# VH-VL binders against q9nrl2r1430to1533: the designs that were tried, part 127

Target 1, 104 residues: q9nrl2r1430to1533
Amino acid sequence: GGVHELSAFEQLVVELVRHDDSWPFLKLVSKIQVPDYYDIIKKPIALNIIREKVNKCEYKLASEFIDDIELMFSNCFEYNPRNTSEAKAGTRLQAFFHIQAQKL

## First folded at step 7 (VH-VL)

Design q71 (framework fv_nezutatug)
Fold by ESMFold2-Fast, scan of step 7:
Structure q71 (fold): chain C 104 residues (1-104), chain A 121 residues (1-121), chain B 107 residues (1-107)
Amino acid sequence: as target 1 above (104 residues)
Amino acid sequence: QVQLQESGPGLVKPSQTLSLTCTVSGGSISSGYSWHWIRQHPGKGLEWIGSIYYSGRTDYNPSLKSLVTISADTSKNQFSLKLSSVTAADTAVYYCARSIYKGSRYYFDYWGQGTTVTVSS
Amino acid sequence: DIQMTQSPSSVSASVGDRVTITCKASQSISSWVAWYQQKPGKAPEPLIYAASSLQSGVPSRFSGSGSGTDFTLTISSLQPEDFATYYCQQADSYPLTFGQGTKLEIK
C-alpha cells in the first residue's frame, strides 16, 4: 500500500465508527461478560483493531481491508440470531459499508 | 443456583398497565446472558414477549412492540415488564427466563415459577 | 414470523413405548431448535438445544434430530414421569416462536 489507499481506509473506518449502527462493532466482545463468544467466534475482530491495522500500514491490498470488515460482519451474523438489535445494526452498517467501499 | 422469581399484581383492570418484576439470585443480570418475558394464555402455548441484554438493549415481539417496555435495575438485580392498555386477552401466566440465546446455545435454561395475571373488571 | 407447527397435537402411549413428536418450521432455520417439557402448574424445562444436543441432567432416553424445516423429538422408552406437554422453539430469528405443543397422555 500507498499513501492514497491508507487515507481512503482511514476515512472509511472513521465513517463506520461514527455511524449510529457501529455500537456492536467498536471494541472486541468482553470475555468476562460474554465468555461463550470466543467458543463460537474463532477470528474475533472489531473496528478498533481494524483502525489500528490501518494506522500501522498492515493492509497490503484493498482486498485485505475489505476482508477484515466483512469478517467483522460475518462474526456478527454468526453469533447473533437474525433480527436481533445487533444483527439489524450489522445489516444496516454492512449496507453502508458496501456503498462506501465502491470508492476503494 | 440461579433462581428467577416473578412478582406483581394478580389482578389488573382493562386499559391499565400491567407491571411485573423478576428478581434474579445466584447470578448477575449484568452478565452476557439475555433476560426474557414469556407468557402462556389459559390452555394454550407459549408466547415470547421480549428480552433485555446486559448492555440495556431491548428486543420486543413486533405484535406487542408499541405496548411493551422491558427495563433493568442492576443495583437490585431485577428486570421488569410493563404492558400498557391491557385487555382480557392479556390474561396469562407470565414467566421470566434467562437464555444463552447467542452463540453455541439458543434456548431458555432457567425459568421463574410463573405468576398468574387476570385482566378483569 | 417463523411459524412452528407441531404434530400430533396429542398422543396416547404406554410406559415402555417409543414416542416421536415432530415440529415443522415455515422456513429453513438450520439447527436452531430447542425442545421443552412442561408439567401442569410448572414452568417449562429444557430438554434439547441446537436440534440434537441433550441438556445437562436430562435422561438419555430423550433425543432430538433434524435440520432445515423438519425436526423430531424422540423418547426411546417412555417412563411415567414423561407424561407432559412438549414444545419446540426456534431461535433462528426474532421474534422467538414456539410450536403449539404436543400433549403426551396415558393410553
Scores: ipSAE 0.439, ipTM 0.830, lowest interface PAE 2.4, mean pLDDT 88
Fold by OpenDDE, second read of step 8:
Structure q71 (fold): chain C 104 residues (1-104), chain A 121 residues (1-121), chain B 107 residues (1-107)
Amino acid sequence: as target 1 above (104 residues)
Amino acid sequence: QVQLQESGPGLVKPSQTLSLTCTVSGGSISSGYSWHWIRQHPGKGLEWIGSIYYSGRTDYNPSLKSLVTISADTSKNQFSLKLSSVTAADTAVYYCARSIYKGSRYYFDYWGQGTTVTVSS
Amino acid sequence: DIQMTQSPSSVSASVGDRVTITCKASQSISSWVAWYQQKPGKAPEPLIYAASSLQSGVPSRFSGSGSGTDFTLTISSLQPEDFATYYCQQADSYPLTFGQGTKLEIK
């Protein structure tokens, strides 16, 4: 197959996924493993979902893309206690995102 | 019903390592809960030592982190505590406990009966 | 670390009394508070989680309330078996921390 240049959104998602602190965010939380997650988090989202939206060109504005990423972090901080591995990872990844997002 | 039972030496000498095991029955430690060690010095309140998730990840109280190791043996349905370089300040009743799922927060719904550990020469 | 300060440290009451124990967090912790009852020589037993939710099997005379920094445990009508030490616990942040305890004694 042919190779195409990634859009800015695609590139940023790739960088987020490859980041060491992406592990809490790669896919949606399993309802089997965390039965009450979806009772608390009303707008679940993950990097694989965001990637799909990018692939489908569902983001017309950078602000829409940023909002979904921020929602992802917000969900993490809402569900996980502070100073947990997940929360710490989220804090670092969010900081990374904020730097990269300046390029959008 | 889930039951937890602490076991290990009740007497440890200073500078040695305190080792305790929590045996869980009526439920699997790999089922998705978190499992905890909590201690209570004589006549004092409760101190959280650390936790291990069903996934094997651990969290420790920063005040004890450098001295504490928590591990799990799923084949035996047990999880353990090791506290190195103990002093008299580590004399306490040690409890193992399980948390509930609610909000992924650590509320301790089941406790062991506790085991007394005395640090003395 | 989040400090949980209970008040009073001790309280004397009679059977049938309404008793309220307060726990103040050093910072806002939403509703991530649990309450435990401990009798001498026994492990703590859960009473309340998420500030106001009763643990299964706990009598309805126990109730919890509060959000942010101020939380209360209330026993509407004290029974003989309720004389014990009570602890609050925050589950908002690591490290998990407990209040210093409130000893409820018979008057």
Scores: ipSAE 0.062, ipTM 0.745, lowest interface PAE 3.5, mean pLDDT 92

Design q72 (framework fv_nezutatug)
Fold by ESMFold2-Fast, scan of step 7:
Structure q72 (fold): chain C 104 residues (1-104), chain A 121 residues (1-121), chain B 107 residues (1-107)
Amino acid sequence: as target 1 above (104 residues)
Amino acid sequence: QVQLQESGPGLVKPSQTLSLTCTVSGGSISSGYSWHWIRQHPGKGLEWIGSIYYSGRTDYNPSLKSLVTISADTSKNQFSLKLSSVTAADTAVYYCARSIYKGSRYYFDYWGQGTTVTVSS
Amino acid sequence: DIQMTQSPSSVSASVGDRVTITCKASQSISSWVAWYQQKPGKAPEPLIYAASSLQSGVPSRFSGSGSGTDFTLTISSLQPEDFATYYCQQADSWPLTFGQGTKLEIK
C-alpha cells in the first residue's frame, strides 16, 4: 500500500457514490429518523465516512478499504428484511463493487 | 401514547378509487418508524397492503400491483392510501399501523381502530 | 411469498385450560414471527415479537416458541378475556404475510 492505491480507492468511492443504487449508503443513518438503528447496528458506516478516510490516508492496505465497504453492505442486510428497496439496492451495489474492486 | 385513526368514505362504487387517511397523534410520521396499511376481508385473515417510511419511500404488496399508492403529509402528520379500480373483493376493514424494527423485524406495535369499506353499486 | 399456515383453524377450550396454537412458514424465517390477538369488533393487539419476546403489559400466561419454520403460541391457563382470534405474522421477507387465524372459542 501507497499513494497510488489510495487514488484508486478515491476513484472507486466516486463510482459507488454516482451509482443509482447508492442512495441508502450516501451518509450515516439519522438517529432522529431511525431511532432503533444504532441499537441494532454496532459499527455504522457510510460512503461519506469511507471517502473521508480515503482522503485522510487512513487505509494502509486495500483489504482495510474493502472491509469497510463490506461492513456497509453487511449492516444493510442485517437491518433491512429481504426484498426491501434498501436490501435490493444493496445487493446490486455490492455486485457492482465486487466487479470494480478486482481493479485494486 | 401514539394513536392512529383511519378516516374516509365507508362506501365506494366499483371501478372508483378508494381513498383513506390515517391521522397520527403522540408521535411523528417523520420519525424512524414504518407506517402501514393492512386490511381484513369479512371472516378472513389479515393482508398487508403497503408501507411508507420516514424517507418518503414506499413498498407495496406485489399482489396489488400498480393499484396502490401510499403518500404522506408530514405537515398534518397523516399518511394516506389510494386503491384504484376497486371491486367487491376490496370490501374489507382497513387498518393503519406502525411498525418498529428493534428485535422484531417490523412488529406492528400500534394499530388504528379500523374503518369498514364496502364496495357496492 | 412466504405462506403462514396456522393450526388449528378453531379450538374450543374452558377457562383454566392450556391452549397451544401453531404456525408453520413455507420456508425458514429464523425467529422473525410475531403474534397478535384480535377480539370481536376490535383491531389486532400485539402479543409477542421475535418468536418469544413478550410485549410489555401482556400477561405472563402467554408465551411463544420456535425457530425456522415451526412456531407455537401457548396460553398456560386460559382466562375469560383470552377468547379471541390469534394471528401469526412473518417479517423475514417482503411482502409481510399473516396466518389465516385461529379462533379460540368457549367450550
Scores: ipSAE 0.242, ipTM 0.736, lowest interface PAE 3.5, mean pLDDT 88

Design q73 (framework fv_nezutatug)
Fold by ESMFold2-Fast, scan of step 7:
Structure q73 (fold): chain C 104 residues (1-104), chain A 121 residues (1-121), chain B 107 residues (1-107)
Amino acid sequence: as target 1 above (104 residues)
Amino acid sequence: QVQLQESGPGLVKPSQTLSLTCTVSGGSISSGYSWHWIRQHPGKGLEWIGSIYYSGRTDYNPSLKSLVTISADTSKNQFSLKLSSVTAADTAVYYCARSIYKGSRYYFDYWGQGTTVTVSS
Amino acid sequence: DIQMTQSPSSVSASVGDRVTITCKASQSISSWVAWYQQKPGKAPEPLIYAASSLQSGVPSRFSGSGSGTDFTLTISSLQPEDFATYYCQQANEFPLTFGQGTKLEIK
């Protein structure tokens, strides 16, 4: 409950950030660098945003935390075709997340 | 206006490395676009070879395995293709092309004129 | 890899005719198909992206439709400059793949 869940969220986000496949997910996509991203992706999110929400105790339920992580992966697969470097990184990182999230 | 122009040798010997360069004008290769190599074998359709992104990351057609390398020289506004261990099957017209991020994923909006490469001893 | 199959491989038509070219994907590609026109000795020219969006500067007689696996390129009233080979291309997954081409010939 509560404190245990928050500590678990912090640990998991740190593990995701440190993973070799985190590079597409560390920060929000720049509108200047990728002009059409925000025309396609209506609910942008990234690991830095999720980490801030964890640190500010904004997740009241584990399901809310999991939903934000899944939204991040969903956005990746919606924008990036399968088998692109970004989509491959997303697939591997999502699999890693699913294994770790079973412990939540 | 964006313009792409291929350059490189028209004749390459079997087992050697094919090297082609695409020079871009009217736009920066460091902008938020992807830059591609596509080839067309005599009398056949188009084959995507690979791409390089504004970030410098590359993606390659798995059918070409470890034989292909694409690189960028932002100071010259160029990107290049190296295809190693060529055979007669690599004889083709080679195009460079740009893909836009206009909600269409990978759509080639500008193409070079193409350069003919013959692999022959 | 996703295989793109065009039909017919060639078609003979007269100026003023309505011409339809089809493209079938081996798997669902949503609407991520593009169409290109290629004239002999020239690079392909972009025509249509995202199944139905017309490239700026392309005449309105060109239109695209379809979703999933079945896609169509239509030329409503064929003009002399339209005799060319047409290619479809999927962008649903890497590697990007093209159809084998449909050659549009004068009757």
Scores: ipSAE 0.373, ipTM 0.815, lowest interface PAE 3.2, mean pLDDT 89

Design q74 (framework fv_nezutatug)
Fold by ESMFold2-Fast, scan of step 7:
Structure q74 (fold): chain C 104 residues (1-104), chain A 121 residues (1-121), chain B 107 residues (1-107)
Amino acid sequence: as target 1 above (104 residues)
Amino acid sequence: QVQLQESGPGLVKPSQTLSLTCTVSGGSISSGYSWHWIRQHPGKGLEWIGSIYYSGRTYYNPSLKSLVTISADTSKNQFSLKLSSVTAADTAVYYCARSIYKGSRYYFDYWGQGTTVTVSS
Amino acid sequence: DIQMTQSPSSVSASVGDRVTITCKASQSISSWVAWYQQKPGKAPEPLIYAASSLQSGVPSRFSGSGSGTDFTLTISSLQPEDFATYYCQQADSFPLTFGQGTKLEIK
């Protein structure tokens, strides 16, 4: 609960950002360059947004934090075909997240 | 209206590199679309070769990966295919195409007319 | 790789007939299927996207259906201009793959 959860969220986000497979997730896709992304993905999110929410104490429950991370992966697998570099990175990073999230 | 036009030699000798260029008009290859090469062997179906995204990221059919290079020249609004070490099996009609997301990923909404490539000595 | 198998490989039909072409994926691909029409000597033309959505400008006699592994293209009343080869395509997984084609011929 509380302070421990907030510190754990920040630590986990930092670990995700530093992971080799984080590159598709660091920032949102440009709406100007890839407008079709925002036609299919109705709830876009990325690690920079999640980190800002952690820093502003916007997550009241661990489940809310986990939901945002899972939404990020769900968006990746919806937009990107399997066996693309993005989807492969997402699969590996999601597995890493599931292991680390057990420490929350 | 977007148009794609393939160009390149119609005859290539075995072991040489096949080089084809797709010229795009009515739209920019720097926009958020994927640009593809697809071929059709005589009397057979369609085979996806690979793609390049506006970001410069490329994807290749694993059956051809070590032999294929796709590149883009934004200043000329062109993207190109190089297929190395060709054999008679690479004889085909080669198409360039654009894909969009339209309820279905990688829907090919515009195709070039196709260019015939024959590999023979 | 996901294999797309079309059935039949060829079909002979008469003007006014209802024709159904099927496409089977080797694994589940949700609705990530498109259909294309190719006339002799021409490039393929887009026909249907997202398994069932008709491309603008394509006659309403064309329809698509299916999800998962089994997909169909139906022409409700054949016209002379419909004699062509039809291809399905999946976009669930890279590499992108096409069916082998179904040639629609005059009976």
Scores: ipSAE 0.285, ipTM 0.790, lowest interface PAE 3.6, mean pLDDT 89

Design q75 (framework fv_nezutatug)
Fold by ESMFold2-Fast, scan of step 7:
Structure q75 (fold): chain C 104 residues (1-104), chain A 121 residues (1-121), chain B 107 residues (1-107)
Amino acid sequence: as target 1 above (104 residues)
Amino acid sequence: QVQLQESGPGLVKPSQTLSLTCTVSGGSISSGYSWHWIRQHPGKGLEWIGSIYYSGRTNYNPSLKSLVTISADTSKNQFSLKLSSVTAADTAVYYCARSIYKGSRYYFDYWGQGTTVTVSS
Amino acid sequence: DIQMTQSPSSVSASVGDRVTITCKASQSISSWVAWYQQKPGKAPEPLIYAASSLQSGVPSRFSGSGSGTDFTLTISSLQPEDFATYYCQQADSFPLTFGQGTKLEIK
């Protein structure tokens, strides 16, 4: 609960950021470089935003934190065709997240 | 507007590496989009080889068993294909193409004219 | 890999005819199919994307339909310049795959 959960969130986000497959998720997709992304993805999110929310104590429940991480993966699979480098990275990172989230 | 032009050798010997370059004009290879290599075997359909996009990330057709490398040279506005250990089965017309993510998925809006590659001794 | 199968492999039709070309995916691809026209000695040109959206500059006699596994390209009133091979392409999954092509021969 509380402080312990926030410390666990920070630790998990750091582990996700350091994972080899985090590269599609580190920052928001550029609107200039990918013009149609924001027409398709209505709730964009990335690890830097999630980490900011953790640091500002915006997650009151573990479920809220998990929902934001899952939204990030859902956006990846919605936008990117299956078996692209992005989708494969997302699949592996999501599996890693599910193992780590068992500790929350 | 946007034009793509393939260049490379018309004849390659078996076991050598095929090297092709696509020169892009009227647009930048680093300003979004994905850039692809597609080939067409004589009298047959189209086969997607792989792509590189604005970030430098590549995707390759797994059927080519990692024989393929695609790279970009943003200073020359070019991207290139290397196909190692070629055989007669690699004889084809090779196209470079651009895709956009229209409708959330890839389709090819501009194609080069194609370059014929024959693998023969 | 998703296999795209076109039917027929060739079709002969007269100017003014309605022509239908079909494309079947080996698994569901939602609406993520594009159609291309290739004239002899030239690169393919886009006709349709997202199953039914007409590419800019393409005549309105071309239309696409379908979802899931079964897709159709229709030419409502065939013209002499429509002599070409037509290809479907799925964009749901990498590797991107094309149908084997349908050769349209105008009598």
Scores: ipSAE 0.171, ipTM 0.752, lowest interface PAE 4.8, mean pLDDT 88

Design q76 (framework fv_nezutatug)
Fold by OpenDDE, second read of step 8:
Structure q76 (fold): chain C 104 residues (1-104), chain A 121 residues (1-121), chain B 107 residues (1-107)
Amino acid sequence: as target 1 above (104 residues)
Amino acid sequence: QVQLQESGPGLVKPSQTLSLTCTVSGGSISSGYSWHWIRQHPGKGLEWIGYIYYSGRTDYNPSLKSLVTISADTSKNQFSLKLSSVTAADTAVYYCARSIYKGSRYYFDYWGQGTTVTVSS
Amino acid sequence: DIQMTQSPSSVSASVGDRVTITCKASQSISSWVAWYQQKPGKAPEPLIYAASSLQSGVPSRFSGSGSGTDFTLTISSLQPEDFATYYCQQADSFPLTFGQGTKLEIK
């Protein structure tokens, strides 16, 4: 075992996590802090979950990976009103993702 | 039952800072709701000013952002509004209100009775 | 900002009348609209959330409908206590914004 190059999915997740607008997406929303979140969002997901799936090689197709990322953003826009900090961050991060995803 | 009550000076001179406090009873501002300030200029509609969570998270109306500060004191179960450099245009009835998480959207279920603030020299 | 335009600005009606107030959003806001009733010298009180959900304690003669850009508040049979000013509010986007109000007066 040694250092190996990141796969395209791994690299993209790293870039998303490092992005300044990743803060709403780093981990699952706390039910304690947002009590109604899981009443609204039925398929919660976050970058840490996606990263784990990548690490476990659960994505066989790029489309599967992209679907999870898009789900993450759709959850954000469904729950957060427009022009909130979260929604704004999501908009910017999604735009970044769309550019990077072209490399997949 | 949750109750909100505005307090503060009813008269402010131009260029001074308007300071109001909302005292909440029958419920905690740490309960997870958001707490808002809304004003109504004489003869006009309602204008949303901004809000705060007890965590300190705030957001303001962009038209007032540079002049508005909303803060909270959980120990007193209060949250406050400061509006700097006031003019006659800031004369209004000021309401504090609680907002629920219905669909994570901001609807106002409880309001204070409002306090009149007049800006005059 | 999202503008909420109410119509009419004022309406005269009689007890027992059916009254409809409309609110048009400057852009689609799904169903994220609330309606409030305000009586003179009082704070607004909630009537409807999410375009059509009646607030607890509000009489069933009040109803809301609409989605996208066009919303309506209906009072099926006007009662004396219903004469007031009504406001719509959008909860879709910050800053939160209100309609200019509809004053419901006794004919």
Scores: ipSAE 0.020, ipTM 0.722, lowest interface PAE 4.8, mean pLDDT 93
Fold by ESMFold2-Fast, scan of step 7:
Structure q76 (fold): chain C 104 residues (1-104), chain A 121 residues (1-121), chain B 107 residues (1-107)
Amino acid sequence: as target 1 above (104 residues)
Amino acid sequence: QVQLQESGPGLVKPSQTLSLTCTVSGGSISSGYSWHWIRQHPGKGLEWIGYIYYSGRTDYNPSLKSLVTISADTSKNQFSLKLSSVTAADTAVYYCARSIYKGSRYYFDYWGQGTTVTVSS
Amino acid sequence: DIQMTQSPSSVSASVGDRVTITCKASQSISSWVAWYQQKPGKAPEPLIYAASSLQSGVPSRFSGSGSGTDFTLTISSLQPEDFATYYCQQADSFPLTFGQGTKLEIK
């Protein structure tokens, strides 16, 4: 009608970006700063890439959006040992995501 | 080739702060590795103390309960350990080391020569 | 914390012998194990990463194996320069932990 709202996916990505624990996930890991990352992680992804995909209407199903977010967390836990600052941030942000994703 | 070298006092009195510095050559501490302190107590046991990452983020062994601070001085290509309120249990050889991800995640590919620290009155 | 237990604590062997050192994790650590060699008065030197991959420059007589909780370091034909203390290390969880060491001594 006459109301303009952000899509549910856009709103959720913005909430993730603004979360205190988003710092490991904001941008793709730098190959210069972490040279081994792309040898280990075969499907790299970050919140900026997911946001771009939302803006280009590339997600047709909520499950596709959720899969990309879960891939991001899976990459974090694959690369980082348990109880590192990155893994702890990922665990907390993933729990926050699971609560918010119930709205989808 | 990367080299690491520890420096600091060999003797520290109980209750004082131990300060050690690691000087890195042949590589930048700002390039994507983690930089660690590890100690070896008399009797050969190795204990991981903590690290500083290229981003400046630190993590510490919880057993040392806020007694540890690791910092970096990128202009000098150095990183440093401060261990407060030392006791005789902190007597050890202290190593600095670089870590890379190689399937073992935190694999120490370069080590300093070690510096002996004795905590005694 | 994940506890790493090495067996034996010491072993006496002769040049040419096959030597096996084991390392057991208190919980599953996948393949997140490294091995280091330390000679008296020297820093540990990297030997094996990812349970089974040799560090560049390490002789092929060294091999590692295992996954989960049980890991093995093998020296297929012991040389005089191999008498040292060997340590395993897990990197599955912080804090990083080491085994207590295995001292390899001349028989």
Scores: ipSAE 0.447, ipTM 0.827, lowest interface PAE 2.5, mean pLDDT 89

Design q77 (framework fv_nezutatug)
Fold by ESMFold2-Fast, scan of step 7:
Structure q77 (fold): chain C 104 residues (1-104), chain A 121 residues (1-121), chain B 107 residues (1-107)
Amino acid sequence: as target 1 above (104 residues)
Amino acid sequence: QVQLQESGPGLVKPSQTLSLTCTVSGGSISSGYSWHWIRQHPGKGLEWIGSIYYSGRTDYNPSLKSLVTISADTSKNQFSLKLSSVTAADTAVYYCARGYYYPRLGAFDIWGQGTTVTVSS
Amino acid sequence: DIQMTQSPSSVSASVGDRVTITCKASQSISSWVAWYQQKPGKAPEPLIYAASSLQSGVPSRFSGSGSGTDFTLTISSLQPEDFATYYCQQYDSFPLTFGQGTKLEIK
């Protein structure tokens, strides 16, 4: 990606961070508090890491950016049973992302 | 060895609030497990009431959500159940139990012995 | 809510028998089923998790199988201490739900 694409990615990440349902996704899950997480989730990711990758121009294609966001949601649904507070937040935030991602 | 122990009144009057406490020994309630309340009505099966996590987040059975509150006191290593507006239907043995933060890794592995609560005038 | 239905409600058996208890979920729950044993006046104790994984310390005569909606607990050679009530539990979706129980009684 170009400057235009990076601006679009940054805008979308900012909108996700501001969303009320972003709380499970802002930072990586703590190894101390949830040690089993890393036995299950092989590719951990969070919004702070994705935003850093955008700022460092590490996404060459929009599909790479979208894949990282979808990995974040996939990890949430793999780890958290349906209808938990985390899963409900993930479902709502993912729906919001899908609407916003149509602009990419 | 981690142990759980329920405590609270054995008799509660209809319309009052039932308050039970689970004391955890041999481990911390801040350790990344989930902490649950489960009840068993006389002659019936098990009913999950709700859970609390190290973060303070709670999940409640929707059938009880308007009536139930679960809270934790990390300084006392305890978590508690409050069930408001009780009726005879709330008569049961109440258990506290430890679950995994990731429930798909395992069953409830440690249970308290249970405390009998009778709701009667 | 996901409903868990056990069959039979009760079974009579003799020491040395193979006993099978079945649990059916009202919708697909993958492999997210646990089995518990409960003796009178005691709390339930875990036997199996993830449909087929044996809980640590549980005798190898206990086994679980199944996926989707149909799950089975098997005791390959019944021992005197195995007479108890058995419960299945799904943990695919909140609220967590249990089967109604199967009483295993001496023949």
Scores: ipSAE 0.124, ipTM 0.742, lowest interface PAE 5.4, mean pLDDT 89

Design q78 (framework fv_nezutatug)
Fold by ESMFold2-Fast, scan of step 7:
Structure q78 (fold): chain C 104 residues (1-104), chain A 121 residues (1-121), chain B 107 residues (1-107)
Amino acid sequence: as target 1 above (104 residues)
Amino acid sequence: QVQLQESGPGLVKPSQTLSLTCTVSGGSISSGYSWHWIRQHPGKGLEWIGSIYYSGRTDYNPSLKSLVTISADTSKNQFSLKLSSVTAADTAVYYCARGYYGPRLGAFDIWGQGTTVTVSS
Amino acid sequence: DIQMTQSPSSVSASVGDRVTITCKASQSISSWVAWYQQKPGKAPEPLIYAASSLQSGVPSRFSGSGSGTDFTLTISSLQPEDFATYYCQQYDSFPLTFGQGTKLEIK
């Protein structure tokens, strides 16, 4: 069970953080630098928050973990125009995630 | 009141690098807006060149691939365009513009007055 | 790239007329369209963003509508100062692209 699932989640988050395309996702968007972000994105999330949730054993099912990662990508594509550096990074990282998530 | 003002040479020789600067007054380029360069060829429509964001990230029009560089100097509240290996086809009025706050950061709410650049020998 | 096609390329109208300018995107762009007015020798000025939102300070006779691929700019009662070229622009996808412009001439 649970212990093996948490180990898998931790390994995947570490791989995502180390990926070259993780830069838009490492931390929450700054409200000072991007004040309109929080008017558009109602459920903000980032890899540091997901990692903390893994460490606190807040994911009971793999589907809950996957939902948070997908929310992160959904937010990226909602806010950033297509073919921006952020959107391209998100597209590549999401593809990488989908391959790795098959192990979950 | 935020205003943008372009500066640079009015005449550039073929094969040289065109360098333009946009000075921003009344607001910070470090804010969440995007900052853009757009040009207009004589008697033609508007062409988007590229942008730079608060994060320092840049996006460029693929039609100008490898020829364009946009950079920012936050200490001077300026952003600049360098277009290498210019030809007569680069003769245009060049505008800098601020991209609107909002979900897609690509509608322009403030434009500079424009600066005319002629490429000739 | 997303192509923006404006119709008509030019239009002649009288003061007080209702004028409509249409813009068609080569693929769906939701509501991510802006409209600009450019007078001879001047920079473009924003009129509309997000297809239908009026830019602050723009007269209420200007309005925008549309979604998906078909967009319209309307001037309800044309004024002499409205002589200009009008451009649509999509900002759904990079590179950002503009229509070819519609020249409005008052007769």
Scores: ipSAE 0.013, ipTM 0.689, lowest interface PAE 7.1, mean pLDDT 87

